Miniprotein binders against a7ua95r516to809. Designs and how they scored, part 163

Target 1, 294 residues: a7ua95r516to809
Amino acid sequence: ASLSLLSISDLVPDLQFIFFWMSNAIEILYFIQQKSPAYMQTIELMDDKAGSKESLLSATISANEEAMTILEEVIMYTFQQCVYYITKTLYVVLPGLLDCNPFGTEPSSEQCRRAAGVCVCAVCVMPEAVRRVVSVFQTTSDLLQQYQVHSEIQSQMFAYLFFFTNVSLFNQLIDKGPARGWFQRSRVLQIQASVKILLDWAKGAGHNHLAQKFFAKFCSTVTILASPPQQLSQMSWKALCAEHPSLKPVQLHRILTQYQLMAELGPLPIWQPSSEDEAYIYRTVDLLESFENH
Key: E = the ipSAE of ESMFold2; O = the ipSAE of OpenDDE; V2 = 0.75 times the mean of E and O plus 0.25 times the DockQ between their complexes.

## First folded at step 12 (miniprotein)

Design bg3 (at its last look DockQ between E and O 0.93; V2 from the best seeds 0.79)
Fold by OpenDDE base, look of step 12:
Structure bg3 (fold): chain B 294 residues (1-294), chain A 81 residues (1-81)
Amino acid sequence: as target 1 above (294 residues)
Amino acid sequence: SKVRITIEVEGPPEIAEIIAQVIRWLAEEAGAEEVEVEVRDGRVTITITGLSKRMAKYLLKIIKYLAEKYGVKVTYEIEEL
């Protein structure tokens, strides 16, 4: 099946079982952790017939520790499987977010048309491209809640998904943006509006802190690109570095260079990197974000 | 449809037995009707009855992952009930 046709809805049946096993493994692990002291106490209270008690205690402790380790592996495996499937879906839908015109009259999704009335819910009023991305996150949230997955695991899931989303969007924007016209002010404003909708969703879903943290790089890039030339041309390299600490010097330099080309600005001495950063602006290996650094 | 899964684990007894215990717990928590664990001649046999085919399939994926990770040999049979 072409990756292009894969929707999150198509993955839900498989994801449900992965989430089920993940949740069960977490519950079992928690149960063992809570009950282990009581079991140890029970063994400790047994009559020490011929030194068998210490050996039994040691064996039981070791067996429980190993069992917990195996359960942790089950949790990690199932977690990774969830992430794998969800990120595949994100990979398909995220490019649409950069091409989205949220200010256009896109026809309401067919799903909302089946309700006898124009659904004015926040999701129904979203541009289709944004809605598709939000749908992945919402479905993930719903599944995590449905299977009562521990809140820490939920946070880790969203942290990774937001990380992945940020890396994907950032890399696409930096790499393909100039060629696709995404650096044009009008397009940047569209992207900014689309990202705002996503961030508003994340806020509403209780993930505001994670979203702000993990989208910082992409948001900084969009903010710089959305800035009027008159305003941005007055900002020094040091000021921009200070305002956008999530950007590496090489990344900021690339963004400013492309902005300059797009805006047909002559060389701006004020954007000249500091002597300290001059060596770093040529580190092209640091230009794109890695998916492995999480 | 419900299934019966028979899983054989071959490896160091200590590891095989612990894996079997974890599988038992997972199956029980999943609502298996019956879980039997037999240890014979360094082989652990786990029989799980009453899981759905789909649940069982994913459990087997987990078991396969564990087998690979811990270097134990796992074989399994699935019977539809």
Scores: ipSAE 0.734, ipTM 0.928, lowest interface PAE 0.6, mean pLDDT 90
Fold by ESMFold2, look of step 12:
Structure bg3 (fold): chain B 294 residues (1-294), chain A 81 residues (1-81)
Amino acid sequence: as target 1 above (294 residues)
Amino acid sequence: SKVRITIEVEGPPEIAEIIAQVIRWLAEEAGAEEVEVEVRDGRVTITITGLSKRMAKYLLKIIKYLAEKYGVKVTYEIEEL
């Protein structure tokens, strides 16, 4: 109950200790890995060749490998706990990106107009729905830096958070879009603008490559839906597949069907799937993405 | 406030001793004032002194996870200092 209502700021007191123990375990593992060659050199400098030295080396390697395995389990467990708490807050705030009007009458935009002659406008341009998502990512970044988590683990965490964001937004758009009016062109343009603000944050935070990789499916979807009818209707199925390789045939077909409906381009299909893709355009098991990461 | 945690690990000695070593490393890196490991009558007892109550509670969550994963039984007591 309390986790379903909590913002990321409410979770920081618990998250900080989980980040601490994760960083602690990572530092120990890194230290052991750096010492492994030196430890082997120390064993090799012993005067007892072939006999007790080989037995000691084998036993030491086995014990260290078991301890390192347990440390890796600790790191995995604490990483999963961090991601669990963070994604709970992401799941709550992400739908707001689909309902957001970044061009509109946001009170923060009007409040910035009233600000005295100080340059404050960049902060007030971000819509509240986007700000809530950015706050989760920024708080995560701040905690990772506070506890000096290794950059590789920081990248893995943001890779998963971006993956989660992409799956959540894509699934909601595909599943709820017709009922919510999210395929309406004016709404798609608003969604596109909101996503651009989020991508700008990721680029400024040094995560551009991760964002490009893990947001590809949702970004492709929005790009297609935002395209002018004159331009999109002239593109072949083959060209669209080539331009948007992140979309499965069933996903691309569903997006184009919704586009054709909302653009009032008639009931006859405009885009003809290739013969190899025809077998797959109605595989509903492939329509929605899984949150599972293996 | 600072606490003393006493952790008893029951299970195959080889696994229990390796888990105890990892717990010792974690506690020492975290700045525990004292970490003692005793092996008596097939039980491994780990005493960690000087962690904050909140740090200790999250360390115990990690230890419980390891206990479940590796099939050892863990019991513990927390004493406020």
Scores: ipSAE 0.751, ipTM 0.940, lowest interface PAE 0.7, mean pLDDT 83
ESMFold2 (binder alone), look of step 12: mean pLDDT 85; pTM 0.826

Design bg4 (at its last look DockQ between E and O 0.94; V2 from the best seeds 0.79)
Fold by OpenDDE base, look of step 12:
Structure bg4 (fold): chain B 294 residues (1-294), chain A 81 residues (1-81)
Amino acid sequence: as target 1 above (294 residues)
Amino acid sequence: SKVRITIEVEGPPEIAEIIAQVIRWLAEEAGAEEVEVRVEDGRVTITITGLSKRMAKYLLKIIKYLAEKYGVKITYEIEEL
């Protein structure tokens, strides 16, 4: 019950401090890395009184290396904390993305009504379920920019968030899709449209490459399911494998099997796995994606 | 509200001193008004003055994490100023 009410806006105050400390730790680490050579040179230029210079240099180097290691741990910890809170919010809002109808006239969110003017921003015109997901990513982007977090760390964060989103959406679609009717063509087209909005946002935010990379499995699944029966029934197993290399054989087989059931297609010999893939289609442990493999 | 945080680090002196140095840098970068590090009898004491309560709270979380990671004992007190 309490998790369903968790908005990214509720986490912003806590996230701000985590981002603050993460950014500071990165800045300090960078500073030490840049100044360490100059500092070592200064020690090297000191008068060698009784061989103490080498000892002092060694001790200083060791201390700086250990300090940098500790700073890296701070950065990793704060990064993980950010991801933890953000992914909790994503976990709550992502199911809505699969259930939303982006073609429906959903009433504009109450938040857009309070602004005296109809906000025509790209986010305000989004379906509510899509807007909620985009809001998490946008808030993350805004915080990263606000605290001037290093671009590499920003990329790593979005990579993980997109990974998480893909795994979550893919697993939900594969596991619950048949029972929830998400494999019906009309529903798939809704999902496809919703994902397109999200990908368009990612492109606009400068994360197009990461989005394309990490959403590949979910996008491939949606693309297959959105394909007309007349078109998909003409594609061989090998052709589908080649077109959708992000899908494991067991995943593709499951998708096609469920598609066949939904479309009331008889057995299609053309979708029969190759002899090489036949052993892999029964690896049910590989069916769902793992959150641990990132 | 601003706070004064007193942190005691108990452990191997080399590790405790380095942790203290990192904490000092973090606090200074955060805009602490005063940061004092004292090393006495194998105990490292860090006193940070001038951070907001909320900033201090998260710094303490970081410090606790480091304590666990490096196997050092950390105690702390927070005084509201």
Scores: ipSAE 0.715, ipTM 0.921, lowest interface PAE 0.7, mean pLDDT 90
Fold by ESMFold2, look of step 12:
Structure bg4 (fold): chain B 294 residues (1-294), chain A 81 residues (1-81)
Amino acid sequence: as target 1 above (294 residues)
Amino acid sequence: SKVRITIEVEGPPEIAEIIAQVIRWLAEEAGAEEVEVRVEDGRVTITITGLSKRMAKYLLKIIKYLAEKYGVKITYEIEEL
């Protein structure tokens, strides 16, 4: 489908085959790893006295390691392809989180709305913008479970998806927030509530530790912006850095500047950067995050 | 709809044969009806029968990736059965 029509459900027919081949490669790799020591031991037992056993053993070890390396490349490639398609969908749906009102009442669908009187389905009750993001995460989780992907790979995939989500939301908030009015108190509280719904999903899905780690920058930003002025005004620059280690000095400085403007606060001596950080608060090249590594 | 994929791999023999072995493992685990690997005078030919057209499409993407990564050249054809 086109990028403007991307929903995760439209991508599942293609995505399921990529997941299939990834899971297939993972299964083979783990099987070989389990059998490789036993296979080697059997070869030694079968021909200890032949004298050529050591040459055969060395060749077998080398061939297995090269094949496992190629399997690891297949896993990496298919993993990257899965992430590519999933993040294309996330990129489209994530901006809506910054504009939605999770406190408002809104029917999601006739089926889900009719069940709401006796229904306990949390996904159908939440705002549409949040529902779209949760749907991407939930569909990814369902595919990983359907293909019985090992938990380590599942964790790596959600680590990247949460990293991508964090970068996307943070960059949009910082870059577009002034023009969109996203630093206003009521909007910050709405954004905080929407993010909490995502964090609750991650906790319920068994990914709480990943969400805590990889949402940290965006969550820190929203936490600071949502703080009451009387509380935030009592926190020094050093204390804020210690509480929010994910924020670079330029990022923290920008967030405090926007907070000051919104709250109509004058300059606060307690927010003066430490001497170590003073050189970095104007590095605008470091303001926005990269989607690649870090 | 099932297909037969015939893949010819040209390149350093050691790498081509190991890639072929990995593709064989992938296809067999995926439930291919038949997988044949032939090594003829330095050429490696892999014939995979009985995958769906969609499974074969994505397997070929994997094979193309490996070819680029490891410096081997592939040619292939797909026949619907």
Scores: ipSAE 0.764, ipTM 0.944, lowest interface PAE 0.6, mean pLDDT 83
ESMFold2 (binder alone), look of step 12: mean pLDDT 85; pTM 0.832

Design bg5 (at its last look DockQ between E and O 0.87; V2 from the best seeds 0.62)
Fold by OpenDDE base, look of step 12:
Structure bg5 (fold): chain B 294 residues (1-294), chain A 81 residues (1-81)
Amino acid sequence: as target 1 above (294 residues)
Amino acid sequence: SKVRITIEVEGPPEIAEIIAQVIRWLAEEAGAEEVEVRVEDGRVTITITGLSKRMAKYLLKIIKYLVEKYGVKVTYEIEEL
């Protein structure tokens, strides 16, 4: 019950401090890395009193390396904490994306109603379920910018968040999709439209490459399911494998099997796995994506 | 509200001193008004003054993580100013 009420806005106060410390640790690490050579040169220029210089230099190098190692640990820890809180929020809002009807007249969010004017921002015109997901990413982006977090760390964070989102959505669709009717063409088209809005946001935010890379599996699944039966039934197993390389054979086989059931096509010989892939389609352990592989 | 944090680090001197130095840098970067580091009998004491309570709380979480990772014993006290 309490988790369903958790919004990204509720986490912002805590996230701000984590981002603050992460940014500070990065700045300090960068400072040490830049100053360390100059400091070593200063020691090297000191009068060599009986071998003390070499010892001092060695000790200073070692101390700096250890300090940098500790700072890296701080950065990693704070990064992980950010990801933990953000993914918790994503976990709550992502299921709504699969149930969303973006073609429906959903009333504007209550937040947009409190503004004396109809906010026509790209986020405010989004379906509520999509807006909630985008809000998590936008808030993350805003915080990263606010605290001037290094661009590489920003990229790593979005890479992980997109990875997490893809795994979550893919696993939910594969596992629960048949039972929830998400494999029905009308529902798939809704999902496709919702994901497109999210991808458009990612593109606008400068994360197009990461989004395309990490959402590939989910997008491939949705694309196959959104394909008309007349079109998809003309595609061979090998052609589908080649067009959707992000899908494992077991995943593609599951998708096609469920598609056949949904569309009442029966077994299609053209979709039969090749002899090379036949052993792999039974690897049910590879059906769902793991969160641990990133 | 601002706080004064006193942190005691016990462990191998080399590790304790380095952790203390990192904490000092973090505190200074955070805008601490005063950071004092004392090394006595293999114990490192860090006194940080002028951080907000919330900033201090997260700094302590970081310290706790480092302590657990490096097997260093850390004790701390927080005083509200």
Scores: ipSAE 0.386, ipTM 0.795, lowest interface PAE 1.1, mean pLDDT 88
Fold by ESMFold2, look of step 12:
Structure bg5 (fold): chain B 294 residues (1-294), chain A 81 residues (1-81)
Amino acid sequence: as target 1 above (294 residues)
Amino acid sequence: SKVRITIEVEGPPEIAEIIAQVIRWLAEEAGAEEVEVRVEDGRVTITITGLSKRMAKYLLKIIKYLVEKYGVKVTYEIEEL
């Protein structure tokens, strides 16, 4: 059976042990790093012959460095195991983000209209699909805090999870969007609202800087697709590239082609690639992003 | 359910002993009731008593990773107490 069918809550009993061993190794590593100068000081106070003292000091320094290297490998391995299981659940729940409707047509939107003089709006509701993604991030945050994982490791983990989320959403939108109707304007606006809920979670959790960095490609895509036709049609290819540097020429070209088709702006191309980019707009090998960071 | 793990590490003596020392530190910090390390005839034997079965499972996964990374040979036995 596929691990992609498991919810994050089903994995917590196993994940907590992986987080435990990761935190355990981190604490030991930092204890050794803090005590290393004191241990060297004790060796220097030994009343040994100069040659024996120098040889012993060199050997103990080398042994401590190798032990710390092995602890770093343990931390790296346990980190990768956490990320592996978390991203398996994330991969299963992320596509639902593209299909959900965060805009309400329920009594709450009617209450907004009834408040005389108050702005009438549709209120964004936390759809089940968005809640499932948030649950993965929140559960990860809770485990990191429960085991008091060093803040640098917490940041690295969310950097990877946001990177993974960006790649997954972008690739599915580009690859499956035409068949799924995800390029329709009403659908894009729903996707934009759903992403805003995720960004708001990240800001509230203290990860705003990471989210801004690692969601850039998907957010640029949605921003372009959500733009009013009058506004977008007045922007040159060069201006779009400058405003959206995270998008490769082939990606931008594909997005604009789908936009023009769904906005029914006719077959005449509106956005002419620069001469510099013309060689790259059909490089299909560059269309989708890799899930590997290396 | 608590277990006893017996781990035998065979490889270059310097790296095998350092790996054993790291495993000892991990087990002691995790609250193992007893950790013994023996070095005999080019083999390092680590006996860890008193970890839960689940804690031991994930410690063994870490050990398997280290053996692949550092090119040492490892055998292990798990005994339920």
Scores: ipSAE 0.700, ipTM 0.923, lowest interface PAE 0.8, mean pLDDT 82
ESMFold2 (binder alone), look of step 12: mean pLDDT 81; pTM 0.783

Design bg6 (at its last look DockQ between E and O 0.84; V2 from the best seeds 0.00; counts 0 for: pae O 3.7 > 1.5)
Fold by ESMFold2, look of step 12:
Structure bg6 (fold): chain B 294 residues (1-294), chain A 81 residues (1-81)
Amino acid sequence: as target 1 above (294 residues)
Amino acid sequence: SKVRITIEVEGPPEIAEIIAQVIRWLAEEAGAEEVEVRVEDGRVTITITGISKRMAKYLLKIIKYLAEKYGVKVTYEIEEL
């Protein structure tokens, strides 16, 4: 198929070499940090005469510090290259999360129905659109483990990938949602279920804190849109801001406007923005998120 | 498909020599059969022998990034063994 040309599997041959050099640089940096001349200088001064060695040793320490700085640049560059390739595949597969039906008759659901026969469905499996996103994350995790990348770098990489995922999904929902019918309640519930599967993967992979932090804006949006009218109409603007601190006033205002439209509700006094927030609900420059913010 | 890469770094001697040392460390850790660094008249030449052509491709991308970042001029030649 034509879409297979953009799969993460097609990128692994290039990614593995970039991961190799990144891991190589990380190991060298950590090695010379443990063997810092300053530490060795402290040990050696117990018996040596002062003066003659101090100037030469100081110059050696300065050269090693500059080399460590250059190694850090190598790590940053290779990290950015990894993220660049991986996010290109994420960009292709993420929109499918907004259109998929995790409750419906996808290939995995067909297997469940056939196996159950007379039963009302026994076991449901991951929808195809969710599997494509998870495959990108899982392949990344596998490469990080294969090259034994330091855990802090692994966390930074997933922080970046989760940030990118959140921005991409949020912007597409806000920007394309009206035309695509994504604000319909049944659709929002499907989106919520699909994101839950992704969050469960992140938790099982040891990235729960990162996922909670970086998916907050998109999750808040879906949570509000999925709320029953009786429940949501009891929450003031101030309460919604407190419950969803990741949402800017213009974003919350837009979400509530779409909610009112879909539920065929008129303006609710309890949702009136505070005077301070009212100045910001029309700042359309702040509506969509930048891929450079995190 | 093992190769020999000859890299010349031209620029401020202090930074060129440190970049060369970092490249040496990277190549040695990667399992290069031989790495030689020569410093003459403010030019630094690094010869890396016995890494794969694919490894060399991505190492050269790193070197080009460093050259741009630190304001040094890098030229290279690749010879198949």
Scores: ipSAE 0.746, ipTM 0.938, lowest interface PAE 0.7, mean pLDDT 82
Fold by OpenDDE base, look of step 12:
Structure bg6 (fold): chain B 294 residues (1-294), chain A 81 residues (1-81)
Amino acid sequence: as target 1 above (294 residues)
Amino acid sequence: SKVRITIEVEGPPEIAEIIAQVIRWLAEEAGAEEVEVRVEDGRVTITITGISKRMAKYLLKIIKYLAEKYGVKVTYEIEEL
């Protein structure tokens, strides 16, 4: 109940401090890494009074290594906290993306109404459900930039968030899709349009490669489901496997089976798995994606 | 609001000192007005003055995490300024 009310905006104050600490820890770590060689060299150049130099050098090396280890732990901890809070917000808003009708006249969000002018920004013209998802990613991007978080950490953050989003959307679609009518062509086209908006945002934000990589499974699923029956019925199992390599055999089989049921198609021999894949299509444990495999 | 935090670290001297140093650096980067580190009788005491309450809260979370991971006992007191 309480999670349903949690918006990314409510988390911004906490996220700001986490990002602050993360950024600072990274900077300090970098500083130590850059200064340690010079510092060690300085010690090495000191006069060896009574063997104290080796002991001092050893102690300094050990202290720096341990400090760096601790800083790495701080970075990891703060990173995990950011991911935790952001993914909690995503968990709340992502289901709305599957139910979204981007072609409908959804009333402009009240927030855009307060500006006397119709904000024609790309975010304001988005369907509300899509806007909510994009807002999470945009807020994350803005915070990462605001605190000048190292680009590698930014990339890792978005990689994980896109991974999480893909797993969440894919699992929901596979598990709940048939019951919720998300496999209906009209609904699939809505989902496809919504995902396109998200991918366009990711492209605009400079995360195109990551988005394409981590959304591949969900996008493949949507693409198959959006395909006209006449077109899809002409594609063999092997052709579909080759075109959608991100899908496991069990996943593809499930999608095709549900598609067949929805489209009221009789059994299609052309979609029968190969003898090689036949053993794998029954591996129901591999049907849903795991959040732990990242 | 700004706070003063007094942190005591008890554990292996080498680990405690390094943790204290990291805390000092983080506090300084956070814009602390004053950071003092004292080492007495195998205890490291870090006094941070003039850090925001919110920053202090997250610093303490980090410290707690590090303390648990490295098996170091950490105690702290917070005073509002």
Scores: ipSAE 0.025, ipTM 0.521, lowest interface PAE 3.7, mean pLDDT 85
ESMFold2 (binder alone), look of step 12: mean pLDDT 84; pTM 0.818

Design bg7 (at its last look DockQ between E and O 0.94; V2 from the best seeds 0.78)
Fold by OpenDDE base, look of step 12:
Order: sequence, then structure tokens, then C-alpha cells
Structure bg7 (fold): chain B 294 residues (1-294), chain A 81 residues (1-81)
Amino acid sequence: as target 1 above (294 residues)
Amino acid sequence: SKIRITIEVEGPPEIAEIIAQVIRWLAEEAGAEEVEVRVEDGRVTITITGLSKRMAKYLLKIIKYLAEKYGVKVTYEIEEL
């Protein structure tokens, strides 16, 4: 109950402090890394008083390495905390993306009401369910920029968030899709349009490569399901495997089986798994994606 | 409101001192007005002045995490200025 009310805006005050400390820790780490050679050189230039120089150098190196290790732990901790809070909000809003009808006239979202003028930004014209998801990513981007977080850490953050989003959407679609009618062509087309809006945002935000990489599995699933029966029924199992390499055999088999049921297609020999894949299509443990693989 | 935080780190001297150094750097980078580190009898005391209560609260979470990870005992006191 309480989780359904949690918006990214509610977490911004806490996230700001996490990002602040993360950014500071990163800056300190880089500073030490850059200064470490200069410190070593300074010690090396000192008069060698009876072998004390080597011991001092060794001790200084060791102390700096330990300090850097601790800073890395601070960065990892703060990063993990950011991810935890952000993914918690994503978990709440992501199901709405699957139920979204982007072709409907949804009323203008409340968040754009604060500007006295009709904001015509790409986010404001989005369906509410899509906008809520994009808002989480945009807020994350804004915070990363505000605190000048190193680009590598930004990339890692978005990589994880896209990974999480893909796993969440894929698992929900595979698990609940048949029961919720998400495998119906009309619904699939809605989902496809919604995901396209999200991907377009990611492209505009400079994360096109990451989005394409980490959404591949969900996008492949939606692409297959959106395909006309006349087209998809002409594609062999081998061709589908080759076109959608992000899908495991068990996943592809599940998608095709559900597609057959939905489209009222009889058994299609052309979709029969190869002898090599036949053992893998029954590995139900591999059907859903794991959050631990990142 | 600005606060003064006094942090005591108890543990192996080498670990405690390094943790204290990292905390000092974090506090300085955060714009603390004053950071003092004292080492006495295997106890390291860090006094940070000038952080906001909210900033300090999160720093303490970080410190607690480090303490748990490295097996050191950390105690702290907060004074509002």
C-alpha cells in the first residue's frame, strides 16, 4: 500500500545527499590518484637517511592505497543507495507502462501544471504512464549533472537502471502477459509505442547505446509479439534465434507458444526448436531474468 | 542550522587513522568550516564543524557502513550550533 504512493519527487531530498557524498568521494579519489605520483616523487627526492626512505615510501604507498580502497567503498555504498531508491520508484511505475494506451487522449499530467504555460517539451506530451517512468530517469540525470558526477559513474548508473527496467518489464510481460491480455496484438502495439517513447528519450539524453543494449530482450519480445501472423509464421526457429539473439531458447519458445495461442494458430512445424535447442526449451529456471546477473 | 559532530573511532590504529583521514577529506570537501583529528591511545577523534544537520546525518550513515565493514567501533555526538 505505502509503496504505491512513493514518487521520485518524494525521494529527491534524500537522493540529493547521497549524490552529494558520492560525488565528493569520487572527487577525492581522483585527487589522491593524481597526487600520489607527486608524493612519491617528493619522498624519492628526500635525502636517504640510512634506509628510512624506502620504508617511508612503502608506508606512504600503503596508506594511500588503503585510503583509496576506503573511498571506493564509500562510492560503492552511495552508488548502491542511489540505485536502491531509484529502482524502488521504478518498481512502482513500471507496471503502468505495460497497461498504458499511448494512443489515447490522456489528460495532461499534474507535474507540468506548475509552469503557468503549457510546456510542450517531449516529456509533457508523453502519456502519463510513460512520463512517470521517464521522470525517474530524467530526475536521475538531472541529479547526476547537478552534482557533476563523473561520466563513467553516470554510465554505470544508467546501465543498471536500464538493466533493471528491462528485467522488470520482461519478467512481468512473460509472467503476467497472457493473463492480462498483453499478448493481444492491440495491446502489444501500445506497449511497443510506449517503449519507443522511452527509447527516444534515452537517445535524446545521450544514452542510446546503453538503452539499445540493455532493452534488447524486452524489445525483441515486443517485436515478435507485434509481428503480423502472416509474417511471423514464415520465420523458422533458427531465423528467429538469429534475429533475436538476446532471447534464450526457453524464452523464445514461451513467446512463440503464447503467440500461437493468442493468434489461434495451430502447431507450426517451422517454429519447432532445433535438436540442439530442444533440451534448453524446458529449462524453466532460465525463463525469467534474474536481477543478480548485473 | 550548522552542527558540530564529534566522531570517535576505536579499532586497530592503522585502520582507524585511515578511516579518520577519509572522513576528514569527505568533510572538507563538503565545506566543513573546521575539521580536527586527534589520535590518542588508539582512539581517533574527529571533530567536524559547520555541516548542515542533514548532510551530517548522511555522513554518519557512511561512517556506520565503514565501521561495520572494517570491524571498528564508531561513536558520535552531535551538537547544534
Scores: ipSAE 0.718, ipTM 0.924, lowest interface PAE 0.7, mean pLDDT 90
Fold by ESMFold2, look of step 12:
Structure bg7 (fold): chain B 294 residues (1-294), chain A 81 residues (1-81)
Amino acid sequence: as target 1 above (294 residues)
Amino acid sequence: SKIRITIEVEGPPEIAEIIAQVIRWLAEEAGAEEVEVRVEDGRVTITITGLSKRMAKYLLKIIKYLAEKYGVKVTYEIEEL
């Protein structure tokens, strides 16, 4: 009963019905919204004798508004259920990106060769950790297309999935990076290469803008850690803040401190926060990102 | 396999009837073979025939969510056909 055995493929039989009811509710809401103006115009054209027009109009408006509100709650609930199940699989597979070596000799070839008659395909060459994450995103995309979900809702779902991915990876890197050796330059370059594969998927799937927006914090972190020591040490605090606006002062300061320790650049701090930022570099509540986006 | 679901909604009459109307729309759009709504003394009964067991499972989760959100009492009975 390991969470590493929870794959997106195991969830599809249940997910498809949640996607079905979500799409069903969206279509009904769209239909009601298209018919509402015509129905209201018909009521307004009724002769107002003895005031019945105003009473009927008020009752009709109230009933439609309440039905639409309830339907919007159905859409929100089903959307949240879809995201809940999908992010449970993401939570299990995302940490593997930080340990992944995309330059390794054969990162997933044993999986492809264990069964008789299994061919070696291009997917088997992709690092297993990256493949598992891409599979979650691709399966989600396939379900959204299968049920013809509106593009706005598709964008909102991937916005949240990319947000969740960024928070998970960033928090793991900040929290566990020193103990796991993830701040070593060779490891950071491997992480950077693995994330590039994921970003390439997002661009090919039509979500480039969303990926660039929501991965900015994690990508900035990796960019800093991948920088050569001589180059990075020459940059001032203010220059680094300007280069990486997605990072809060406490986050940037923590990353630079860990970089300095890993690169053995000496015991004294190299980067001096501005007076404005000095008040914020010790706010530990701001160090890790919230999954609730508040 | 196909099933029949009987759902009873009890609560403020206006909200119970609107919830029942939304449930009817969802079931009809989903292709239910028959949807019947009855309004009785203080409760609304919805009978949906022709959904699969899996479709009904997730519809019932939606209905339970609405019941908690809007403060109505919901009970249901499933009959396998």
Scores: ipSAE 0.751, ipTM 0.938, lowest interface PAE 0.7, mean pLDDT 82
ESMFold2 (binder alone), look of step 12: mean pLDDT 84; pTM 0.809

